# VHH binders against Protein BPS1, chloroplastic (BPS1), part 28

Target 1, 306 residues: Protein BPS1, chloroplastic (BPS1), of Arabidopsis thaliana (Mouse-ear cress) (q9lmm6)
Amino acid sequence: ASSISKLVPKEKSDILTVSWMKQAMESLCETHNGIKTLITDLELPVSDWEDKWVDVYLDISVKLLDLCNAFSSELTRLNQGHLLLQFALHNLEANSPQNLSKAQSSLDSWKQHIVSKNPRIENCRAILSSLVQTLNLPKVKNSAKGKVLMRALYGVKVKTLYISGVFAAAFSGSSQNLMYLTVSNELPWAQSFMEVQNTMNAEIKNIFLSDGLTVLKELEAVASGVKKLYPAIQQGSIDPISLQPLKDSVTELSNGIDLVSKEVDCFFKILLSGRDTLLENLRSMGASTLQATSPKKAAGKNYRGF
Short names: E, the ipSAE of ESMFold2; O, the ipSAE of OpenDDE; V2, 0.75 times the mean of E and O plus 0.25 times the DockQ between their complexes.

## First folded at step 17 (VHH; framework vhh_surovatamig_d1)

Design v5 (from u1 with G104A; at its last look DockQ between E and O 0.74; V2 from the best seeds 0.00; counts 0 for: pae E 3.5 > 2, framework grips)
Fold by OpenDDE, look of step 17:
Structure v5 (fold): chain B 306 residues (1-306), chain A 119 residues (1-119)
Amino acid sequence: as target 1 above (306 residues)
Amino acid sequence: EVQLVESGGGLVQPGGSLRLSCAASGFTFSSYWMSWVRQAPGKGLEWVATIKQDGSEKDYVDSVKGRFTISRDNAKKSLYLQMNSLRAEDTAVYYCARLPDWSAWFDYRGQGTLVTVSS
């Protein structure tokens, strides 16, 4: 319960900032690491898992990996856009007619780049929808440990889906990816989650109603800075002092993207590691079963005739 | 398939020199602007240098001006970065990048080569 509440920033204006995104993704990393720890603490070997538990874990994990890849791709794309900004700034600082022309071209390219769609991000909707469709709390019979595990996995799934939806919405510039999840009221944290979701989604929707190039705050700041400079660029003269706000915005965006990227990579690795561990355990179990079923070759009593 | 393969990275002392190479294949190398970009630990991608198709125009980020030299050999489909007077802040993964024109972003980059400047 305390974990989900942390998603709500102290200031509403911090929603859909790169800093918030970093924290949100970091929180996912922590949550998923926590589940691994829980599994260990429960001392519930995979051999004791019901097939359905394994299936749930594998299904969730693979789809989350796909989402991570999508997010990573978008962050990479944004990072590429950063180069255009660097070129632009570099040429703007030179402040010759030729350089200004180059700068303008770079900025135009950047705008085009930013408004372009990422197919991987667009595909997030399908992945998220698929996960939501299977968002249920499995019934566990005759296993107290299993029950704890399933509840934990369910909670992790809910949290991950919600945050992933926010990311997908932010990166796509479409609120269609925003999740409105219904959580089982049997869980003590359900009410808290719903409150957080409602609060966050309301604010996010407001952001989407704003007129801008993007819903990402730092990216929008860059866009705004660029817009302010265009008249001067076109006039053929730029005051170097006037570049500083854009420089600062570009730097902030770049740093933020990098931080988010690192957390996404971390999350990817956590997911991958979890899957690999499970699969390895399953393989080992299969091998043991095969060995157990191998008929002990009856040591032929060499009746040394007497 | 477009391929860019960087080499020449390594550990170097401050004030030292390195020469990076990039082998290009899968495209008409001489038809493209080429760039070096780098990514330092914990930092975003940074543009370093760009060179025109025929090598007649070169540009550098300010922090490397006078220290780094970008060059190319179109016959060998190779891009080079001579790095002199290396500093700790030059520590980064360096990427060879294909640039469609002077003002555009790169459309392809290599896997990178690590340059570590340390005492």
Scores: ipSAE 0.362, ipTM 0.770, lowest interface PAE 1.4, mean pLDDT 89
Fold by ESMFold2, look of step 17:
Structure v5 (fold): chain B 306 residues (1-306), chain A 119 residues (1-119)
Amino acid sequence: as target 1 above (306 residues)
Amino acid sequence: EVQLVESGGGLVQPGGSLRLSCAASGFTFSSYWMSWVRQAPGKGLEWVATIKQDGSEKDYVDSVKGRFTISRDNAKKSLYLQMNSLRAEDTAVYYCARLPDWSAWFDYRGQGTLVTVSS
């Protein structure tokens, strides 16, 4: 099983940071690539898969692609908000009454933008709920290799669902998106996962109890810097030294959003690649069946008595 | 229906020049502030320049001041960006954006035109 314990940061203050989100998405990319390696190592070509294994894989992957699209949409929205911050900083540097008025208006618009809802993120609950409803460990008969694959896919689904639920909660600002998954007792990693989930969820709930503008730490740092700067803006003069903490927090936010965006895009590409490989192999099975090249590739009974 | 169509991007050597154009339709062009916004590979959006409805007020991000000139022709419903002394850091997709006001916030943008500054 995957190393789930690495998802718990060393410091509780690192939960719901953009750095953690980048690391979590990197971990998902590694986990999903590991399935490709496992299929190869098990020597389990798609031609040997049961139809229900194919259906499970395809259903999961399309829903995960939808989640990736929702996350990318929110990251893009936050990047557009960055334009308001850049414009505000430009005017704060100029430090005239007209420029400070423009900066204040841009910062007010940024605050309104940050708290607005993204309907793509709001729809994540439905996608996650659908995935939870199908979260089961399939029973596999007549294939030891198939049992290994289905157990691995189940673990990948659990990990992906939990991390996606944390992302959805962070982006929506609602603890209602936070997942409480119950997993099969048959699996050796199940207790470890439940402990990680309980630890992480407890800390995340504490963050949602705080009075901040947002639960994403880098966004909240910018919001806090903006709040601290407002009295000086209203006084009509900005000390250049007092501007540097806000500039630093805006840079940190922008860089972090860029890194998470790249990892979400990487995950999207991994999911697409897996789907393309599966569909390519299914087309090869269809071509082989049409050419009637082997009894194992054609319909029919294969038993003979002597 | 609001449409913004950028053109004029391409490959250029450092120190070179390009002129970007944006054709606007579906709205009263002369009633809106306009801007150019760019996105370098793997990075977020960056505000580049803004121009008032009548062209009388222009503002630029510090990194392009003196090198880029924003302009508009309200009769042709067109926005322009003259880019001189190009540097590798100017490599990006450039977007034409409509602004409801003077801020860098836009409500519509085009599909963008790629500018690559490389040897």
Scores: ipSAE 0.365, ipTM 0.767, lowest interface PAE 3.5, mean pLDDT 82
ESMFold2 (binder alone), look of step 17: mean pLDDT 87; pTM 0.888

## First folded at step 18 (VHH; framework vhh_surovatamig_d1)

Design w1 (from v4 with S103Q; at its last look DockQ between E and O 0.72; V2 from the best seeds 0.00; counts 0 for: pae E 2.6 > 2)
Fold by ESMFold2, look of step 18:
Structure w1 (fold): chain B 306 residues (1-306), chain A 119 residues (1-119)
Amino acid sequence: as target 1 above (306 residues)
Amino acid sequence: EVQLVESGGGLVQPGGSLRLSCAASGFTFSSYWMHWVRQAPGKGLEWVATIKQDGSEKDYVASVKGRFTISRDNAKKSLYLQMNSLRAEDTAVYYCARGPDWQGWFDYRGQGTLVTVSS
């Protein structure tokens, strides 16, 4: 919970920057890696898990992998748009009327590209909604180690859902993906999370009220630089020194997208590795394992569900 | 099925030369502008060179102009990049890409071929 409090930036305008998104994804990677350490420290190998814990883990992990794929798809789309910016700058530097016409075409194409919808991002709301429907603290009996693990996984799920909702809102340009999560008051971090959520949501909604083309600061900086250059482009001559602010903002955007992409890839690999390990352990437990079909208790082992 | 298969990458010393090839299949090759784009380790895509459908127009990023030559053979459905006077900064995975116009934008690319320039 303390790591979620550190996600609130010192400056109000630092929310929804690619720098913040990198930090948020780094925090998710650390949190999910911590689960592996916890499992080891608890000496609770998968073979000791109740069947219902396995089912919950597998369902959540596949949905998180789907979210990572959606985020990677959008980051790839933005990266491909960068080629239009590079080609535009190439022609702006040449600075002839023909080259400026080509540059304007590339910048117009880029503008249309950044506002277009990504179907995978549009689907994130459905994935997030399904995860919220199962957001509960499971009841664990007769396993102190299991109780610790399930409480930790609940906290990880809450943090991951909230941050993923912010990412989905940022990439879609719609505050409809922002979530208000209500968490169990049994947990000592619950009040701290609610305060962070209230603070962050209020500031994010203010950013969505702004009159920019996009809510991502680094993208808006490029769009603003493009807007400032349009009169000179239409007049047919650009001072090469006046290009430097746009060049700088394009470089900052590209570097930021690369860093966020790396962290999303790291998160994907952490989730996939954990899932693959679980499935391998489940396969090695032998053919005599009988899967529960009808549960006898909420989070307990089923004896008759074959 | 659209396919672009790059080849000809490898390890070369600074100042050396290398010729990349790209075999195209599954589409009308002569209907598209073709591009080379590259990706240095840990970086995003960089446009390198562009060639028109009939080969009559070519353009290059400033850092490779005079050293690299893009060409195409529409009869063989092949795209080429002759790279001379290679520098360490040219180290990257090079992708063959097709696009709708003169921009380095693409709708399909291959898996790429690695070029490493090191002593």
Scores: ipSAE 0.445, ipTM 0.800, lowest interface PAE 2.6, mean pLDDT 82
Fold by OpenDDE, look of step 18:
Structure w1 (fold): chain B 306 residues (1-306), chain A 119 residues (1-119)
Amino acid sequence: as target 1 above (306 residues)
Amino acid sequence: EVQLVESGGGLVQPGGSLRLSCAASGFTFSSYWMHWVRQAPGKGLEWVATIKQDGSEKDYVASVKGRFTISRDNAKKSLYLQMNSLRAEDTAVYYCARGPDWQGWFDYRGQGTLVTVSS
């Protein structure tokens, strides 16, 4: 419950910032690590898992890996755009007619790049939808530990799905990816989650109604800075001091993207490791079963024929 | 498959020199602008240097100008960065990047080589 409330930034204006995104992804990392710890603490060997538990884990993990890849792809794309900005700034600093022309070209290219669609991000909708369709709390019979595990996994899935939806919405520039999840009222944290979701989604929707180039705050700051410089570029003279706001915005965006990227990578590794561990355990179980079914070679009673 | 493999990184003292190399494969190296970019710990990606296909044009970020020299050998499909008078602030992972044009776009980047400048 406390983990979900942390999704709400202290300031509403921090929603859809790279800082918030970093924190959100970091929170996912922590959450998923927590699940690993829980699994260990429960002392519930995989051999005791119901097939449905395994399936749930494997399904969630692979789809989340796909989402991570999509997010990483977008962050990489944004980072590539950053180079255009750097070149633009470099040429703007030179402040010759030729350099200003080059700078303008770079900025135009950057704008085009930023508004372009990433097919991997567009595909996130399908992945998210698939996860939502299976967003059910499994009924566990005759296993207290299993019940705890399933509830935990359900909570993690809800949190992850919601945050991933926000990421997908932010990166796609479309609110269609924003999730409105319904959580089981049997869970003590359900009401809290719903409140958080409602609050956050309302703010996110407001951001999407804005007339900006993008919904990502730091990226929009760069876009705004660029827009402000265009008249001076066209006039053929730029005051070096006037570049500082854009420089700062570009730096902030770049640093933020890097931080988010690192957290996404971390999350990817966590997911992968968890999946690999489970699969290894399953393989080991299979091997043990095969060994157990290997007929003990009947010790041939050497009937010493008298 | 497009590959860029950086080498030559390492630990160096302030004021020291390093030469980075990038081996390119899987594409027509001579048809592309090439770039060096770097990422310092806790910082975003920073452009360092750019070189035209034929090497006739070179450009540098201001902080490295006069200290770093970018060069290329199209026959060897190699990109180089001579780094002199290294400073602590030059500490970063350095990446070779392929760019189709001069506008600052790159579509592929190597895995990078770590340069650490420390006393």
Scores: ipSAE 0.371, ipTM 0.744, lowest interface PAE 1.8, mean pLDDT 88
ESMFold2 (binder alone), look of step 18: mean pLDDT 87; pTM 0.877

Design w2 (from v4 with F106Y; at its last look DockQ between E and O 0.71; V2 from the best seeds 0.00; counts 0 for: pae O 3.2 > 2)
Fold by OpenDDE, look of step 18:
Structure w2 (fold): chain B 306 residues (1-306), chain A 119 residues (1-119)
Amino acid sequence: as target 1 above (306 residues)
Amino acid sequence: EVQLVESGGGLVQPGGSLRLSCAASGFTFSSYWMHWVRQAPGKGLEWVATIKQDGSEKDYVASVKGRFTISRDNAKKSLYLQMNSLRAEDTAVYYCARGPDWSGWYDYRGQGTLVTVSS
């Protein structure tokens, strides 16, 4: 329950910031690591797992990896945009007619780049939808440990799915990716989650209704800074001091993107490691079964032929 | 398939020199602007240097100007970055990037090579 509340930023204005995104992804990393720890602590070997538990884990993990890849691709794309900004700033600092023309071209390219769609992000909707369709709390019979595990996995899935939806919405610039999850009322944290979701989604929707190039705040700050400089660029004279706000915004965006990227990578590794561990355990089980079924070489009765 | 493979990174002392190389394949190297970009630990991507198709135009980020030299060999499909008077702040993963024009846009970037400047 406490982990869900942490999804709400301290300030409403922090929603859909790179800082918030970093924190959200970090929280996912922690959550998923926590599940690994739980699995270990439960002392529930994979051999004791029901097939459905394995399926749940594997299904979630692979789809989350796909989402991570999509997010990583978008962050990379944003970094490419950052290069355009760097070139623009460099040329603006030179403050010659030729350099200003180049700067303008770079900024125009940047705008075009930022508004372009990432097909990987667009595909997130399908992945998210698939995960939502299977968002159920499995009934576990005759295994207390199994019940705990399934509840934990369900919680992790809910949290991950919600955050991923927010990411997908932010990166796509479309609120259609925003998730409205229904959580089982059997869980003590369900009400709290629903409240958080409602609160956050309301704010996110408001952001989407705002006029801007993008919903990401730091990116919008850059866009705003660029917009403010256009008249001076067109006039052929730039005050170096006037560049500082844009420089700061560009730096903030870049640093933020880097931090988010690192957390996404971390999350990817966590997921991959978990999946690999499970698969390895399954393989080992299979091997043991094969060894057990290997017919004991019948001790050749030395028929001493008399 | 477009490939950019960076090499030449390593550990160097402050004031030292390194030469980075980028081997390009899978495209007409001579038709593209080429760039070096870098990413320092905990920092975002930074543009470092740019070179025109024929090498007639070069540009550098201010912090490396006079210390770094970008060059290319179109026959060998190779991009180079000579780095002299290296500083701690130059520590980063350096990437070779392909750009179609002077806009600063790049459509492909290599895996990078790590440069560590440390005493």
Scores: ipSAE 0.044, ipTM 0.457, lowest interface PAE 3.2, mean pLDDT 88
Fold by ESMFold2, look of step 18:
Formats: structure tokens, C-alpha cells, sequence
Structure w2 (fold): chain B 306 residues (1-306), chain A 119 residues (1-119)
């Protein structure tokens, strides 16, 4: 529960920064790594899992992998757009009329690229909706340890869904992807989550009411710097000192995108590794259950179908 | 069925040299500006060099000027990057890319070749 409260930054201006997005994804990585520790501490190896616990885990993990792929595709798209900024700065430093014309063309192309829609991000809504429809606290019978695990997984799912909804909203430029989750009130952290969600959603909606080009603060800082330079570009002469604020904002944006991309990749690998480990353990149990002492006997149970 | 296949990457000592090649197929190679872009581990894409369709114009990012030379052979449908005086900061995956103009923007990029400068 204390992990969710850390998502609310000290300053309102830090909401929907690329830096905040990096921290939020880092928090998800830590949360998902914690499930392995919990399984060990509960002494609840996969061999003791009921099929319905396995089904819950596999459904969640595959959909989260799909969300990660969508986020990575958008970060890759933004990264490619950075080539236009780099080329523009190269030409602004050269400062001849033909170089300034090339720079302006590259900056115009960058603005058009940034506002373009990504179909993978547009599809995140369907993935998130599917996860919300199955956002239930599973009933666990005949296992106190299984109950603890399923309640922990529920909390992880809630946190992940909310953060993923914020990412989808930020990348799409549409508040339609913001999550308004209702969670089971029998859990002690439910009130705290609802307060965080209400606080964060209110501030995010205020950001969407602004008249900026984008809701991502580092992108908007670059766009603002570009807008401030257009009159000097049109005049055909750039004061080198006046270029430095744009150069700084472009560097900050590039570094931020790199850090978020690294954390999204880390999260993807954590999800994939956990899923692969579970499936391998299930194959081993199936094989040991069905393995015969004679040659030519079939492999065991496998949750990944033929 | 556009293809760009990079080769020539590897491990090299600081101060060393390496020549990257890119074989193009499935399009009219001479109709496109060609670029080298690179990606250091954990970092984003960086534009490195650009060459005009006929080879008459070349441009380089400041950090590689005087050390790297871009060239093309339209008859062989090949793009090259001669890298001299290599430094640790040149370590990256290098991509061959085609585009419509001087800007380093691309509509197709190869799989890349890894250049490691260490030891």
C-alpha cells in the first residue's frame, strides 16, 4: 500500500513527466519481483497451485506483455522522431539560410510525427478493458496460503492496470484511457488506492485541459522551445546563446525516453521470465505425473497447447 | 521486399579502424538518400552520417567528423561507413537506413551490426 502512495509526486508539475513515468514503471518492476519472494515465503511452490490460480496468472501475464509491446512501440516511434530534432539542431548551429531552411523542415516534420497516432496504443483500450472485466478478487478454498497469494496478485493487478491506463492516456493524448477502477473494499489498502487514483486523475485531467501540443511535459518543453525560435529562424539568423534552452530540453527529452524504454523492457522481461518459469514447472509436473518406465510414452500436461 | 543487410561490425581497440558495409536489394537504391544511424546500449537512436543519391553531398554528426567517411556504390547497391580513430563512445549497433531527403529520417532500416570499442 505504501508503494502506491509514492506514485503521487511532491509537486503537481511532476505528473505526466517522462521522469515520473520512469519511476512508475520502476515501481511496477519492484512489485512484480516481489511476487516471487512472496511465493517463497509462503512455501507455496507451483506444484501446490490449483488450476484456477494458474489460469489467473497466465491470463494476467499475457495481457500485460501485450501492453508492454504497445508501450515499447510508442517509445520506439518517439525515439525515431528524435533523429529529426538532432538533425535540426545540427543545422541551427550552422546558421546559414539554407541550413535554417533544412532545420525548419525537420522541426515541422517532428511536430507532425509527434501528433501522429499509434495503432498499438489505440488498441491498449481493449486490452485494459479485458483486464478490468476480470478484475475480481478470486475466491480461494482449501488454502490459506493460496488466499494470501491471490489477494496479493489482485493488488498487483490493480496497481498495474492503473499505471498502464495512465501510460496509455499519456501516449495517446486522450484521457479516455484513464482508469476509474473500483476495487474490493475488503482489502486494507483499498481506501488508500482510491484516494491516490482520485488525486492523480484530477491532476491528469487538468493537464489534458491545457492547450499544449502534447501532455508529456518533456515533449511540450521541446515544442515550446521550437515555437520560441521560429521568428528568429524566419529572420535567417540564430543567436547561438538563444539556442541553448532548446538544446537542453532536447537532451532532457532524449534521456527521459531512454530511461522509460529501459524500464518498460525490464518489466517485459520480468513478466516473460515469470510466465516461462511457471509453464516449465507445469511441464515438469505433467511429465513426472505421466512419465512411464517404458519407452515411447507421451509427454505430460502442458498449459501451452500443441 | 526492401532489404538492407549490414556487415563488418566487431570488437576493436580504441584508435582502431573498422569498415561497415550495407547491401541493398528490393528497391531502386540510387533513388534514395542513405544514412547511418547508431544506438548505444540503453540509449536512443543517434544520426551519424548522410549521403545524397549521387554521392555528391555528405554530412556527419559533429562527434565523428574527420574520423568517419560515408560512401556509396550505386552500381553495387552498397553503402559504406569507414570508421577510423574509434573511441569508446562509438560503441553501438550501427544501422543502414534509406530515406527521402537529407534529414536522417528513414522509412526502412536494417537489422544493424554491433561495433564494440574496448580494451
Amino acid sequence: as target 1 above (306 residues)
Amino acid sequence: EVQLVESGGGLVQPGGSLRLSCAASGFTFSSYWMHWVRQAPGKGLEWVATIKQDGSEKDYVASVKGRFTISRDNAKKSLYLQMNSLRAEDTAVYYCARGPDWSGWYDYRGQGTLVTVSS
Scores: ipSAE 0.438, ipTM 0.806, lowest interface PAE 3.1, mean pLDDT 83
ESMFold2 (binder alone), look of step 18: mean pLDDT 89; pTM 0.903

Design w3 (from v4 with G104A; at its last look DockQ between E and O 0.81; V2 from the best seeds 0.00; counts 0 for: pae E 2.6 > 2)
Fold by ESMFold2, look of step 18:
Structure w3 (fold): chain B 306 residues (1-306), chain A 119 residues (1-119)
Amino acid sequence: as target 1 above (306 residues)
Amino acid sequence: EVQLVESGGGLVQPGGSLRLSCAASGFTFSSYWMHWVRQAPGKGLEWVATIKQDGSEKDYVASVKGRFTISRDNAKKSLYLQMNSLRAEDTAVYYCARGPDWSAWFDYRGQGTLVTVSS
């Protein structure tokens, strides 16, 4: 509960910032690492799991890996756009008519680049929809520890779905990916989550109503700086002092993208490691089960000895 | 189909030199502007240098100007980066990239070659 409340920034203007996205992804990494600790603390090794618990874990993890790949693809696309900004700034500092023409062309290309669609982000809606369609709190019978685990996995799924929906909405520039999740009232964190969702969604909708090229604050700051600079470029003379605000916003954006990319990569690695560990345990359980069963059944079916 | 294969990276001491190569195949090499871009650990892509299709125009980011030289051999379908007076901040994976113009935009890049500048 306290983890999800930290997602609401002190300032509403900090919603849909790259800084917020970094913090949200950090929170997801913490949450998913915590599930491994919970399994250990419950003394509930995979060998004791019911098949449906395994299915829940595997379904969540594989779809989240797909979402991470989509998010990384978009971050890579934005990072490539920075090459156009870097080249434009290089030419603006040279400040000759030929250099200003090259700079304007690079800035025009950058604007076209940031508004273009990423097909992998468009596919996130299908992944999120499939997770929502299977969002339920499974009934656990005959295991108090299993009940705790399933409730925790449900909470992890809800938190991750909401944050991933916000990422998808931000990257796509479309509120269609913004999620309005309804969660089980019996869970102690449900009211806190609903309050966070309502607060965040209200502000996100306001941001989508604003005029601008993008909904990401750091990216829009660069776009605004570019727009303010265009008259001077057209007049053929750039005061070097007037470039500094744009340079600062480009640096802030680049640093923010780097930090979010690191956290998405960290999240991917946590998901992959957890999934690989579970699959390894299942293969070991399968081999152990076959060995424990095979001598009994194989003795009845051994054609060389029978 | 399209391939760009970088080579020549390695470990070098500050002040040292390296020559990077990029072998191109699967496209008309002489029809493209070529670029070197780099990615330092934990950072995004940074433009380093660009060269026109016929080699007649070159440009460099300020931090490497005077130290790095980009060149190409269209007959051998190869791109080069001579790096002299290397500094710790030059440590990065260096990518060979092709594009339509001088702007460092690319539609294809290679897998990169690691350059580490340290003692």
Scores: ipSAE 0.481, ipTM 0.819, lowest interface PAE 2.6, mean pLDDT 83
Fold by OpenDDE, look of step 18:
Structure w3 (fold): chain B 306 residues (1-306), chain A 119 residues (1-119)
Amino acid sequence: as target 1 above (306 residues)
Amino acid sequence: EVQLVESGGGLVQPGGSLRLSCAASGFTFSSYWMHWVRQAPGKGLEWVATIKQDGSEKDYVASVKGRFTISRDNAKKSLYLQMNSLRAEDTAVYYCARGPDWSAWFDYRGQGTLVTVSS
C-alpha cells in the first residue's frame, strides 16, 4: 500500500516528468526485487510451485521484457533527437547566416522526429491489454505460502501494469494506453490503489488536453524554448544569452532521459534474471526426475551356471 | 547488414591521447556523413564531431575543438577520432554513427568504446 502511494508525486506538476518517470521505474525495480526477496523468505522452492504459478510468472515476465524493450527504444529515439538539438545549439552559437540556417533545419528535423510514431510503443497497447486480460488473483488452495506469493505477484502485476500504461501513454502521446485497472477488493491495498489511480489518471488526462507538442514536460519545455527562438533565427541574429534557457532545457531533458533509460535497463535485467533463475530451477527439477527414473541397473544376478 | 565497430578506447591519464577507430561494413561508407557521439556516465548523448563524405567539411563540439580531430578513410571504410589533451570530462562511451546529412542526425551507431580519463 505504501509503495503505491509513492507513485503520486509531491507536486501535480511533476506528473509525466522525466524525474517522475525515473522514480516510477525505480520503484518498479524495487518492487520486483522485493518479490525475489519474498520468494526467498517464504522458503518456497520452485518444486513446490503449482504449474499455474510458474505460468503466471513466465507470462508476465516475457511481456514485461517486451514493454521494457519498447520503452528503451523510445528513450533511444528521444536521445537521438537530442543530438539534433545539440547540433542546432552549436550552430546557433556560431550566429552566422549559414549556421542559423543549419540550426533552423536541425530544429525542424527535431520537431518532425518528436511527432513521429514509434511502432514499438504503439505495440505496447496490445501487450498491456493482454496482461490486463489475465489480471486475476489466483485462488490458492492448501498452501499458505502460495497464497502469499500469489497475492504479492498480483500486486506487482497491478503496479507494473499501471506504470507501464502511463509510460506507454506518455511516449505515444495517446491517453488510450492509460490503464484503468480494477483490483480485487479482497486485498487490503485495493482501495488505496484505486484512489491513486483515479487521482493520477485525472491529472494525466488534463495534461493530454493541453495544446503542447508532447505530454512529456521536459520535452515540451524544449519545444517551447525552440519556439521562442524562431523569430530571432529568422531575423538572422541570435543573442547568445537568449540561448541559455534552451540549453538548460535540452540538458535537463537529456539527463532525464538517461536516468530513465538506466532504470529501464535495470528493470529489464531484474526481469531477465528472475526469469532465468526460474527456468534454471525448472531444468534442474527435470534433470532430477530423469535421474530418479533412470532404472537402477539391476544387479546382474551372477547365475552361476551349474 | 550495417555494422559499425568502434575500437581504441581505454584508460588514459589526463593530458594523454587516444585514437579511436570505427570500422564500417554493410553499406557504402563514402556516401554517408559520419559522426562521433559520446555518452558520459549520468549524462545524455552528446554530439562530438562530424565529417563530410569526402572529408572536406568537419565540425566539432566546442568543448573538444582544437583537441580532437575527426578523419575518415573511405577506401578502408574507417572513421577515426584523434583525441589529444584528454580531460576527465571526456570520459564517456564513444560511438561511431552514420548520418545521411550534415546534421548530427544518425540512422545507425555502433556499440561504442569506453574512454576513461583518470589519474
Scores: ipSAE 0.322, ipTM 0.738, lowest interface PAE 1.4, mean pLDDT 89
ESMFold2 (binder alone), look of step 18: mean pLDDT 87; pTM 0.880

